# Ledger of designs, part 4: VHH binders against h2kzm9r124to488

Target 1, 365 residues: h2kzm9r124to488
Amino acid sequence: RFTIDTSRAKSNQYVVSLCSKKIGIIEYPDGRSDKQPCDVYWHNVVLSDMNKIVTSPQSRVNKFPGMTELAKKISLTHSISSMQKLFPDEYAFYPNSWFLPAHLADFHAFYRKAQALGKTEMWFIVKPDEGAQGTGIYLINSPNQIRNVDQRQLVQEYVADPLLMNDKLKFDFRVYGVIKSINPLSIYVAREGMARFCTEKYEKPDSSNFKNLYAHLTNYSLNKANEAYVHSNTLQDQTRGSKRLLSTVFHQLESRGVKTKRLWHDIKLILVKTTLAMLPEIMLHYEHHFYDSTGPQCFQIMGFDVMIREDGTPILLEVNAAPSLTADHIVPHPGRTLLEGGQRVRSIVDEVIKIPLVRDTLLLV

## First folded at step 14 (VHH)

Design u2
Fold by OpenDDE, look of step 14:
Structure u2 (fold): chain B 365 residues (1-365), chain A 124 residues (1-124)
Amino acid sequence: as target 1 above (365 residues)
Amino acid sequence: QVQLQESGGGLVQPGGSLRLSCAASGFTFSSYDMYWVRQAPEKGLEWVSWIDSSGGETYYKDSVEGRFTVSRDNAKNTLYLQMNSLKPEDAAQYYCARVTTTGGFEVIYPYDYRGQGTQVTVSS
């Protein structure tokens, strides 16, 4: 029987355990006491001792060494920028980006040039490299507005022309991909994903509204704190929720005349091209991590955050090497704010997406 | 067994034209979207064109837009690629490929169920 070690699954343990049970995999939540290898090791994060834990080359592990770092904002930008230099048209799906402090001068130069060309309404988004879930993110319309130029951070052109629904809420897609292998490269995309909606109506950034992150950032971790966040309890009501199924939103877009087949195709290409851009570094990290032995087979679920422009073209915003696989959310206690704590409540949207995702991933490897 | 067989490649001068064909068997051709992909020497496999199952929607790589035309005859289980105004950079091994799914996933790389391909050479 197929075996899985979930001793390091941590936050993923519940969903992985559930799926393992469903498909008949024998789970070892505390590891195997007999020191025999498992067929699969599921880790929440990559630790430096992974090569000591996963010793059998016939085993599979759900993380590539170094992927967490590689998927960070600056590292990702480096990978994609390298490809943009070679293939500018093919990699136009990634906004112009500068990593500080190294590219500060380049950013200033870009801004000056843009100003000289009459592009006076450009906005940029500043993202801390170590930041997650929208923490520390802010908008600027001049390089002089960078709060700390010495801090490691990413400056990126802000996408100011998002495709909007009738509700006028900015949204993006969390598309899930699986890198099944890197040699040879094999990539899968989940047919179901997530749409994340802002909680306040979008307006083009200006001096009066650029601080309203509820209108400009789509991150769930940010928007869930807003009272205007709409939790869905059923598949029927999720059509108007702050989280929606990707398929639901695609249907909505199709009803509006959007060429959804083309859109999906373009999104798939983004996943492939992004992975290809990262591949050399992935291989390097793998070789280094398993230098003293034959390494296991690695696979990984990846999250791709993609925004759609008004003209229907998709833009890559971020890559997540460890997308949340939890299928619940926290609801504030009655009369209290979310900051004061809350109760874990089932998220139907997350369940519909993530349980099949993990299940099918396990079946895939 | 799914089978794809490409044909129609050859040597042409810049500005010339070729028509590629792909014969499909072993599956319900009319139920699947189809791709043309190509691989040039020392380059990776790249997408060239896509046509949906009905033939109602067609898409192209930017570099071939306006020059290439994908079509299909579902009654004949055949996919076509008309290539006009060929350029040296179009030289490659051309493959037809079917979209594949497994469970809740679509395979997006590499392209599965490719034929043996047909060679296109563009030289003056």
Scores: ipSAE 0.818, ipTM 0.918, lowest interface PAE 0.4, mean pLDDT 93
Fold by OpenDDE, fold request of step 18:
Structure u2 (fold): chain B 365 residues (1-365), chain A 124 residues (1-124)
Amino acid sequence: as target 1 above (365 residues)
Amino acid sequence: QVQLQESGGGLVQPGGSLRLSCAASGFTFSSYDMYWVRQAPEKGLEWVSWIDSSGGETYYKDSVEGRFTVSRDNAKNTLYLQMNSLKPEDAAQYYCARVTTTGGFEVIYPYDYRGQGTQVTVSS
């Protein structure tokens, strides 16, 4: 029987344990006392001593060294930008981006050129590099509106033409991919994912609404604080929820005449191309981390945030090296703010997505 | 066992045409979407064209759009790729591939169930 070490799974322990049990994997939540290697190691985060813990080359570990850093906004942008230079048409799925402070002048130049060409309604999104869950994100329509030019941050063209459903809420997809191996490269995409909806109706950014992040950002961490957030209690109800199954939304899109097969195909290509762009750095980090030994086989669940433009083309917004595998969330009590606490409530949508994702990942590796 | 066998490659001049064929066996051909993929020297495997199981829907890589045409004959278990106006950049080993699913996953790289491929060379 396969064995799994979950001693470092931390927040992922519940789902990994559940899945391990379901598929008949022997779990060691405290590690193996006999000091024998496990077949699989599940880590929530990569620590510097991972090479000391995972010593058998026959073992597998669910994290690539350096992936967390590589998937950060600036690092990701570097990887993709490098490919854009070589293959501009193939990597058009990633908006023009500048990392500050190094590319500040370039950003100004871009803006000036755009203005000269009559593109006066351009908006940009500013994302702190270390920011998570939408923290510190804001929109600008001029470079001089950057709050702190010395701070490490990503400036990206804001995609102002999202595909909208009848509810007029901006949404994106959290698509899950699994990098099974890097040598040779092997990538899988989960057929089920998540659609995240804003809680306020979308309007093109302007001076009056650009501060309304509930209309412009799809992040759950942000929108859950809005009273307009719709938590779904059943799979039937999720069709109108702030979180929906990707398959549900695809079905809805298809009913509207969207070429969903093409869309899905294009999304798959984004995952592949993005991974390819990251691959050289992944390899370098791996080699560095396991320099003195034959390293284990690494695999990793990745999250890709993809927005669909009005014309049906997908755009990559963000990559997550450690997408949340939590299947519950805190719902504020009636009349209270989220900050005041709440009740942990089961997220059916998350369960439907994440449990099979982890299960099938374990079966895959 | 799933088997795919590509043929029809060769040497052509720029602007020339080739028609590739892929013979499929070992599975219900008409039930699967199919791909054409290619690998050029020192380049990775890249997607070229896609056709759904019925042949009613087709997609192409941007660089080949308008020049290449994918088709299929389900009665003959054969996939085709008509390549017109060939460019030097089209030179590669061409493979047909079947879409593969494993559990809740789809394999997106590399493409599984490829044949041996057929070589396309474009040289003046």
Scores: ipSAE 0.842, ipTM 0.922, lowest interface PAE 0.4, mean pLDDT 94
Fold by ESMFold2, fold request of step 18:
Structure u2 (fold): chain B 365 residues (1-365), chain A 124 residues (1-124)
Amino acid sequence: as target 1 above (365 residues)
Amino acid sequence: QVQLQESGGGLVQPGGSLRLSCAASGFTFSSYDMYWVRQAPEKGLEWVSWIDSSGGETYYKDSVEGRFTVSRDNAKNTLYLQMNSLKPEDAAQYYCARVTTTGGFEVIYPYDYRGQGTQVTVSS
């Protein structure tokens, strides 16, 4: 009979347990006392001691060793940028990026080339390393505006022309991909996902407002973030307020003339190409982690954050190696604030997305 | 038993034309969007074109747009690829593939092809 160890599922355990019951998988929420391996291990994060926990080659674990680091903005950008150099047309879905100071000349060359092609305004987001002058993330529209050019920092194209809904709100899609295996490579996409809307009206950067916009990015909340410049590609990334189903937003886009079948195909290609760009490092980390034994078969649910440009083209913003699989949210008790505690309530949007996602992932493996 | 059987490949001179066919059986062909994909020697599978289940909407890889035309005849359970102005770069083994779903997922890698493919060779 199929068995699952959920002892390390943490906050995701509720959804995984629910799905295990539905499918008839025998769950060990505290681990097995009889020292036999389970068929599946469900971890909430990538654990550094995975090779000591999952020892049978017949077992599956829902994380690849090292994936948390590989999906972070710096490592992800390295992987995709390397592919962009070799296949620029195939990897145009990711903002062009430069690691300064090493790529400073390349950034200047890119800028001059773009000016020669008649581009009027291009915006870039600059993410300096921690502690440099204490300024944080800022926007520029020319390379001459970079502060402390000798300091290590990431420069990326800023996507200033997002497709907006009727209410002028910016949004992105969270698309879930499942890497079922890496040898051979097998990738699935969930047909349902999430659309996340900002709570504030979008304002396009221009020469009159760009200092005010970047000063907003250096506010208290962003300056406290451990990876503030790594995770942010837009001014509103930290203010996502409204969650809607991807399918609902696709229907709305179709009614406005967007070619949504083409858009979906392009998004699927983004998932495949991103995974292919990351694959050499995924394989190396797996081989290193299980250097002395045949390791388990890893699989993983990945979150892909995709923005749509005004012209309908999708852009990859981020990859999340451990997206939340919770189906509830916390609201304050009546007459109290969230600071005084709260209660968990059902999230219909999260349930519609995440229960089938986990259920069908368990059926795949 | 899902079956896809490709045919119509062969040797063609540069600038020539070929028409590929894909006979489908074992599933409700008219309910599925379809791909054409291809594999050149020492390369992975490359997407070529897509057609929706009704045949009303198509799109193509940039390098073949304007030269290739995908079509389908749902009454005959057959998918077609008309290839005009063939180039040496088009030489490959061509497969049709179903846009396959499993529960709430779509398969996105590898493509769900079932046949042996049909070889297109462009003389050079």
Scores: ipSAE 0.728, ipTM 0.856, lowest interface PAE 0.5, mean pLDDT 82

Design u2
Fold by OpenDDE, look of step 15:
Structure u2 (fold): chain B 365 residues (1-365), chain A 124 residues (1-124)
Amino acid sequence: as target 1 above (365 residues)
Amino acid sequence: QVQLQESGGGLVQPGGSLRLSCAASGFTFSSYDMYWVRQAPEKGLEWVSWIDSSGGETYYKDSVEGRFTVSRDNAKNTLYLQMNSLKPEDAAQYYCARVTTTGGFEVIYPYDYRGQGTQVTVSS
């Protein structure tokens, strides 16, 4: 019988435990006292002592060494940029990006050139490298508007032409991929994902609205704080919610004449190409981490944030090496702001996505 | 057993044409979207073209758009790739591949159920 160590699953423990039980895997939430290896180790984060915990090469672990760092904004940009240089057309799905402070001059040069070409209304998004969940993100339309040029941060061309539906809310997709192995490379995509909607109607950025992040950023962590956030209690309700199933939104898009098959295909390609871009570093980290022994088999659930442009082309916004696998969210108390506290509420959308995701991942490995 | 057999590759000069075929067996061909993929030396597998199960939708890698045409004959369980205006960069082992799903996942890399492939060489 298959065994799983969830002693380091932390925030993932609930879902992993649930799925383990469903599948019939024997769970060790506190690790194995007999010091025998488990078939699977589930970690919430990549830990530096992974090689000491997972000692059997027959074991599987749900994290690649170094992946957390590799998936960070600057590191990801480095990986993708390297590929863009080699394959500019194939990697056009990632906006032009600069990492500060190293590329500040390059960014200025780009901006000057763009202006000279008559592109006078370009907007950029500034993202702290260590930031998560939309913290510290802001828009600029000139390099001179960077608040702190000495801080490690990513500057990226802002995608100002998002595909909008009738509600005029900007949205993106959280697409889930599983890197099953790196040698040979094996990648899976979950057929079900998440659509995240802004809570305020999108308008092209200008001097009057560029600070309205509820209109420009799709991050759940940000938008959940807005009173306009729509929590869905049922699958029926989710069609209008701030979180929707990817399949639901695809259906909605299809009804509008969007070529959803092509879109999905393009999204899959983004996942593959992005993973390929990261692969050399993943391999290096793996070898480094397990240099003194035969390493375990690593696999990992990845989150890819993808926005759809007005022309129907997908754009990669972000990669998450540890996408949230929680199936609940905090709802503000009636009449109160989220800052004042809230109640944990079941998220049907998250459950529908994440439980099968984890379950099927466990079955896959 | 799912079987795919590619043919039609060969040596052509730049600007030349080839027509690849893929004979499918062991599954209901008409029920599956099909891919052409290729692998050049020292490169990984790359997507070239896709055609839906009915043949109503076709998509192409940007670099081959306008030059390549994918088609299928479901009655013959055969997939085709007409390659015109071939370039040196098109040289590769070409494979036909079927879309594969497992549980809630789709396999997106590598492409499963490939044949042995057919070699396309473009040289002056």
Scores: ipSAE 0.835, ipTM 0.917, lowest interface PAE 0.4, mean pLDDT 94
Fold by ESMFold2, fold request of step 18:
Structure u2 (fold): chain B 365 residues (1-365), chain A 124 residues (1-124)
Amino acid sequence: as target 1 above (365 residues)
Amino acid sequence: QVQLQESGGGLVQPGGSLRLSCAASGFTFSSYDMYWVRQAPEKGLEWVSWIDSSGGETYYKDSVEGRFTVSRDNAKNTLYLQMNSLKPEDAAQYYCARVTTTGGFEVIYPYDYRGQGTQVTVSS
């Protein structure tokens, strides 16, 4: 019988356990006491001692060594920028970027040159290297607005022309890719994903609104805390919720004349091209981590955050090496903020996305 | 089970034209989006063009847009690639590939090609 070790799945264990039960996989939620290997190991994050935990070359583990670091904003941007130098047209889906503090002078020079050419309203997004789910991210329209200039951080051009739905909310898509193997490379995309909406209507950045993070950031944790956030309790809420199915939004875009099959194709190319840009370092980290023996067969679910410009062009925003596979959310207690505590409530949108994602990943491997 | 058979390659001078065909069998051709992909010697597969299942939408790699035209005849289970204004860099083995799904996934790499391909050579 097929076996899975979920002892290191942490918050994702519930969904993985549910899927294991549904397909008949024998689960070891506390690990195996008999020292025999499992067929699959499900880890919540990339573990530095993976080579001590997963020792059989016949086993599969759902993380590649080093992937957390490789998917972080600065490493990701290095990988894509290297490919942009070689194949500028193929990798145009990623915004101009500067690594601070090292490239602070280059950013100032870019800004001064753009001003000399008559560009008076430029916007940039500042992303800390250690940030997650929108924490610490902010907008600027001048290099002098950078906070903590000596801290490692990424500055990127802000794409101010997003495609908006009728509710005028900015959104992005969370698309799930599965790297099944890296030698040879094998990549799948989940046909369903998330559309994450800001909690306030989008207006072009200006002096009066650029600090309103809820209008410009689609990060679930930040936007969930806003009282304007609409939790999706049923699938019928898909026209109003702050988290919606990708398929629902695609249908809405199609009804507005957007060529959604072309859009989907372009998104798939972004996943492949991004993975190809990262692949040399993924392979090196794997060989380094398992230098003394044949290692396990790694696979990994990756989250790709993609925004759509008003002309229908997709842009890569972020890659998440360990996207949440939880199917519930926390709502604030009446009269209190989410930061002051809350209670867990079932998330239908997350269930529709994540249960099939995990189930089909287990069947794939 | 699934079969794809490419044909129509050959030797052509720069600026010339070729028309490739891909005969499909073993699956419901009209239900699937299709790719053309190509491979130069000792190199990996490179995506060239895409066409949806109905033939109503097409999309091309930037380097071939305006020069290549993909089409399909669902009644004949055949995919076509008209290649005009050929350049030396277009020389490759050309394959057709199916956009394959499994469960809730689509396969996005490697491409699902099954045939021997057809060689396109651009001389001089």
Scores: ipSAE 0.705, ipTM 0.833, lowest interface PAE 0.4, mean pLDDT 83
Fold by OpenDDE, fold request of step 18:
Structure u2 (fold): chain B 365 residues (1-365), chain A 124 residues (1-124)
Amino acid sequence: as target 1 above (365 residues)
Amino acid sequence: QVQLQESGGGLVQPGGSLRLSCAASGFTFSSYDMYWVRQAPEKGLEWVSWIDSSGGETYYKDSVEGRFTVSRDNAKNTLYLQMNSLKPEDAAQYYCARVTTTGGFEVIYPYDYRGQGTQVTVSS
């Protein structure tokens, strides 16, 4: 019988425990007292001592060493940019990007050239490298508007032509992929994912609306604070919620004449190409971390944030090495703000996505 | 058991044509989308073409668009790839692959259920 160590699962413990029970895996929430290896180790984060905990080469662990850092905005951009130089057409799914401070001059040069060509309505999004969940993100239409040029941050072209539904809300997809192995490389995509909707109607950025992040950023962590956020209680009403099932939105798109098969195909290619771009560094980190022993088999659930352009082409926005596997949300108490606390409420959309995701991942490895 | 057998490869000059075939058995062919993929020496597997289960939709890698045509005969359990205007960069081992799902997942790399492949060489 398969065994799983969840002593370091932390925020993932609930869903992993639930799934383990469902599929008949023996769970050790406090680790094994007999010091025998488990078949699977589930970690919330990679720590420097992972190689000391997971010592058996027959064991599996749900994190690749160094993946968290590699998936960060600047590191990801480096990986993808390297591939863009070699294969510009194949990697056009990632917006032009500059990492500061190193590429500040290049960014200025790009901007000047664009201006000279009459492209005066270009917008850029500035993302702190260490920022998470939309913190510190802002839009600019000139390099001179960068708040701190010495800070490590990513500047990207803002995609200003999103595909919109009838509600005129900007949205993206959180697509889940599983890197099952790196040698040989094996990648899976979950058929069910998440659509995240803004809470205010989208308008092209201009001087009057560029500060309205509820219209421009799709992050749940940001939009949940807006009163206009729509929590769904049932699978029936999620069709109009701020979170929707990917499958639901795809059906809606199909009804509008969008070639959803092609779209899905293109999204899958983005996952593969992105992973391939990251692969050399993943391998290096793995070898470095397990240099003194035969390492375990690593696997990892990844999150890919993908936006669809008006012309139907997908664009990669962000990669998450540790997408949230929490299936509840906090509802503020009556008359109080979310910051003041609230009640944990079941998220039906998250449950439908994340429980099968974890379950099937465990069955896969 | 799922079986795929590719054929039709060979040596051609630049600008030449080949027609590849893939014979499928061991599964309901008409129920599955199919791929053509290829692997050149010292390169990884790359997607070439896709066709849906009915044959109503087809997609191509940009570099082969307009030159290659994928088709299928579900009654014969056979997949085809017509390759025209072949270039040296098209030289590779070509594989037929079935789209595979497992649980809530789709396999996206590498492509599962491939045959032995058929070699395409393009040389003057």
Scores: ipSAE 0.852, ipTM 0.928, lowest interface PAE 0.4, mean pLDDT 94

Design u2
Fold by ESMFold2, look of step 15:
Structure u2 (fold): chain B 365 residues (1-365), chain A 124 residues (1-124)
Amino acid sequence: as target 1 above (365 residues)
Amino acid sequence: QVQLQESGGGLVQPGGSLRLSCAASGFTFSSYDMYWVRQAPEKGLEWVSWIDSSGGETYYKDSVEGRFTVSRDNAKNTLYLQMNSLKPEDAAQYYCARVTTTGGFEVIYPYDYRGQGTQVTVSS
């Protein structure tokens, strides 16, 4: 029988405990008081003292040292851009990107070349890598619109042609990948995931709606940060919820003639290629963290946010190193904001996704 | 145990044709979707084509679509790749791979190939 230490799982502990019981794994929710290691350690975040907590090379831990920083926008973009230079066609799934201030001149040069070739409408999104998701995000259509050009920020081509459902709502897929090991590299994808829909209809940027879309991007970012608002309709059917199963949306796409088996394959390639791009830094951080000993076997559940262009091409938007594994969400009390407190409500969509995800991850390792 | 054995590679002139075979054993071949993948020097493995378990649906990498045809004979446990209009950039070691699932997961790296592959060389 396997043992699991869940003392540092925090809000994810409920799902991990439930899955442990179903499989027959012996759980230590308060940690072990004897000096014996557990087979698996489940942490909610990357802990700076992981090398003191997980000391046996026979143990597995669900986090790689340094992964939180490696998955942030600027680090991720650096990793993928390095691969784009070597293999431009293989890494075309990531939008053209410029790390400011260092690449400001490159961005200006790109823009001038595109104008010389006759492109009259180009849109770019400006994203901070620090702070809450959605804070300070804005659209520009020329480089001279960048605010605070001497501060660290990411400029990316804005994907203005998303594939929309009949309701004209923008959505992305949350796809869960599991890095089982890095030496040798072993990657799995969960066949079920999440589709997250905006609450407002999408409008393509142009000169007539530019300011309205700026407000929309701010609202979209706030809604993703406040998952309770996005889940307000999960108490209804799947056709009207802000959060839907990936399988449901794939079925709807099939009925519209989209080649969903090809799409799924392209998404799997994105997960593999992104992980390969990040791998050198993952290995370096592991070696640094465990430099004086043989460390544990790390694995990790990663969240990949993918948008689909209207031509069926998937685009990587973000990587989340610690996606939530909770099966409930907090809803604001009537007439109050979420910041004033909330009430827990079960999420059937989250249960269908996350319980099998955690169960099968435990069986995998 | 799962076995996959590739054959049919060789030397061909640009514009020529070649037919690759992949003999499968040790599993129920007709229950699995299959890939063809290839590896050129100093490049990673690149997928080439996919075929579903029944053979009714196929798709291809854009650079080979229209030139390559994947097929399977489930009675013979054999996967095929017909390669027409070959170009120098098609030169590579070719492998077949199984699309493997476990529980609610699909294995996405490494590709589940088992054979030594078969070399395709295109001379000018």
Scores: ipSAE 0.742, ipTM 0.871, lowest interface PAE 0.5, mean pLDDT 83
Fold by ESMFold2, look of step 14:
Structure u2 (fold): chain B 365 residues (1-365), chain A 124 residues (1-124)
Amino acid sequence: as target 1 above (365 residues)
Amino acid sequence: QVQLQESGGGLVQPGGSLRLSCAASGFTFSSYDMYWVRQAPEKGLEWVSWIDSSGGETYYKDSVEGRFTVSRDNAKNTLYLQMNSLKPEDAAQYYCARVTTTGGFEVIYPYDYRGQGTQVTVSS
């Protein structure tokens, strides 16, 4: 019989258990006591001791070793920037980036060339490595504004021209990709995803407002890195902007004249090209982690966050190696705070997206 | 059994034209969007064109837009690529591929091509 170990699935266990029951997979939510391996291991995050937990080469595990670090902004940017040097037109979906101090001269040269070509408004986001949890992130409009130029930090073009809906709210898409295998490489995309709307109207940066944007960018980055922002923002959006199905927003965009089938194709290319850019490091980490034995067959659900420019062009913002697969959220009991306890409430949008995602992933593997 | 057979390739001078065909069988052709993809020795496998299941929408890689036209005849289960103003850079093995779904997923890598392809050579 086909078996699954969900003992390390944590908050995602509910959806995985539900899907396992519906398709007839035998679940071990506390692990097996008989010391036999399961066919699938479902982990919540990438575990550093995966090679001690999943020992059979016939088993599958839903995480690649090292993927958490490889998907973080700094490592991701390094991988994509390397491909941008080789194939600049193919990798234009990612903002130009410079790793300081090594690329300081290159950044100055880029800025001078852009000024010579008549570009008058250029904004960049600076992300210091040692404050990378969001502290110290700031905007600049000139290379001379970089602080502590000798410290390791990432400078990236700031995307200041997002496509907005009628209510002037910024949004992005969460698109789910599944890396089924890496040798050979096999990638799938879920046809349904999530559109996430900000609760504040968008305002373009300029010399008068960029200090206020500092605080918003810092708070956003801290909350995303903590993952509590996603859950907190969802809970805080009871009467404000909302999560919507990707398909719903695509229909709205189509009615406004956006070429949505071309957009979808471009998003699919982003997933493939991003995975290809990361692949050498994914393979190296796998070989290192399973150096002394034949390892399991890894697969992984990845979250890709994509923004759309005014002109309809998609831009990759982030990659999440362990996107939440929960289908509910916690609200406080009436008259109480979340610290005093909460009650689980179903999320229909999350169910429509995540139950088929997990079910069909289990059927793939 | 899903089958795709490409034909119509050949040798042509720069500026010339060719019309490629892809004969489909073993599936309901009119229900699927289709790709043309190509592989040149130096470039690897690249996407060229897409057409929706009805033939009402198309889009192209920028380098071929205005020169290539994809079309389909659902009554004959055939996909076409009209290639005009051919350049040496267009020389490649050309394949048609199905936009394949399974459950709630689309297959996005590798492309779902099944035939041997057809060779396009542009010289002299």
Scores: ipSAE 0.758, ipTM 0.883, lowest interface PAE 0.5, mean pLDDT 83

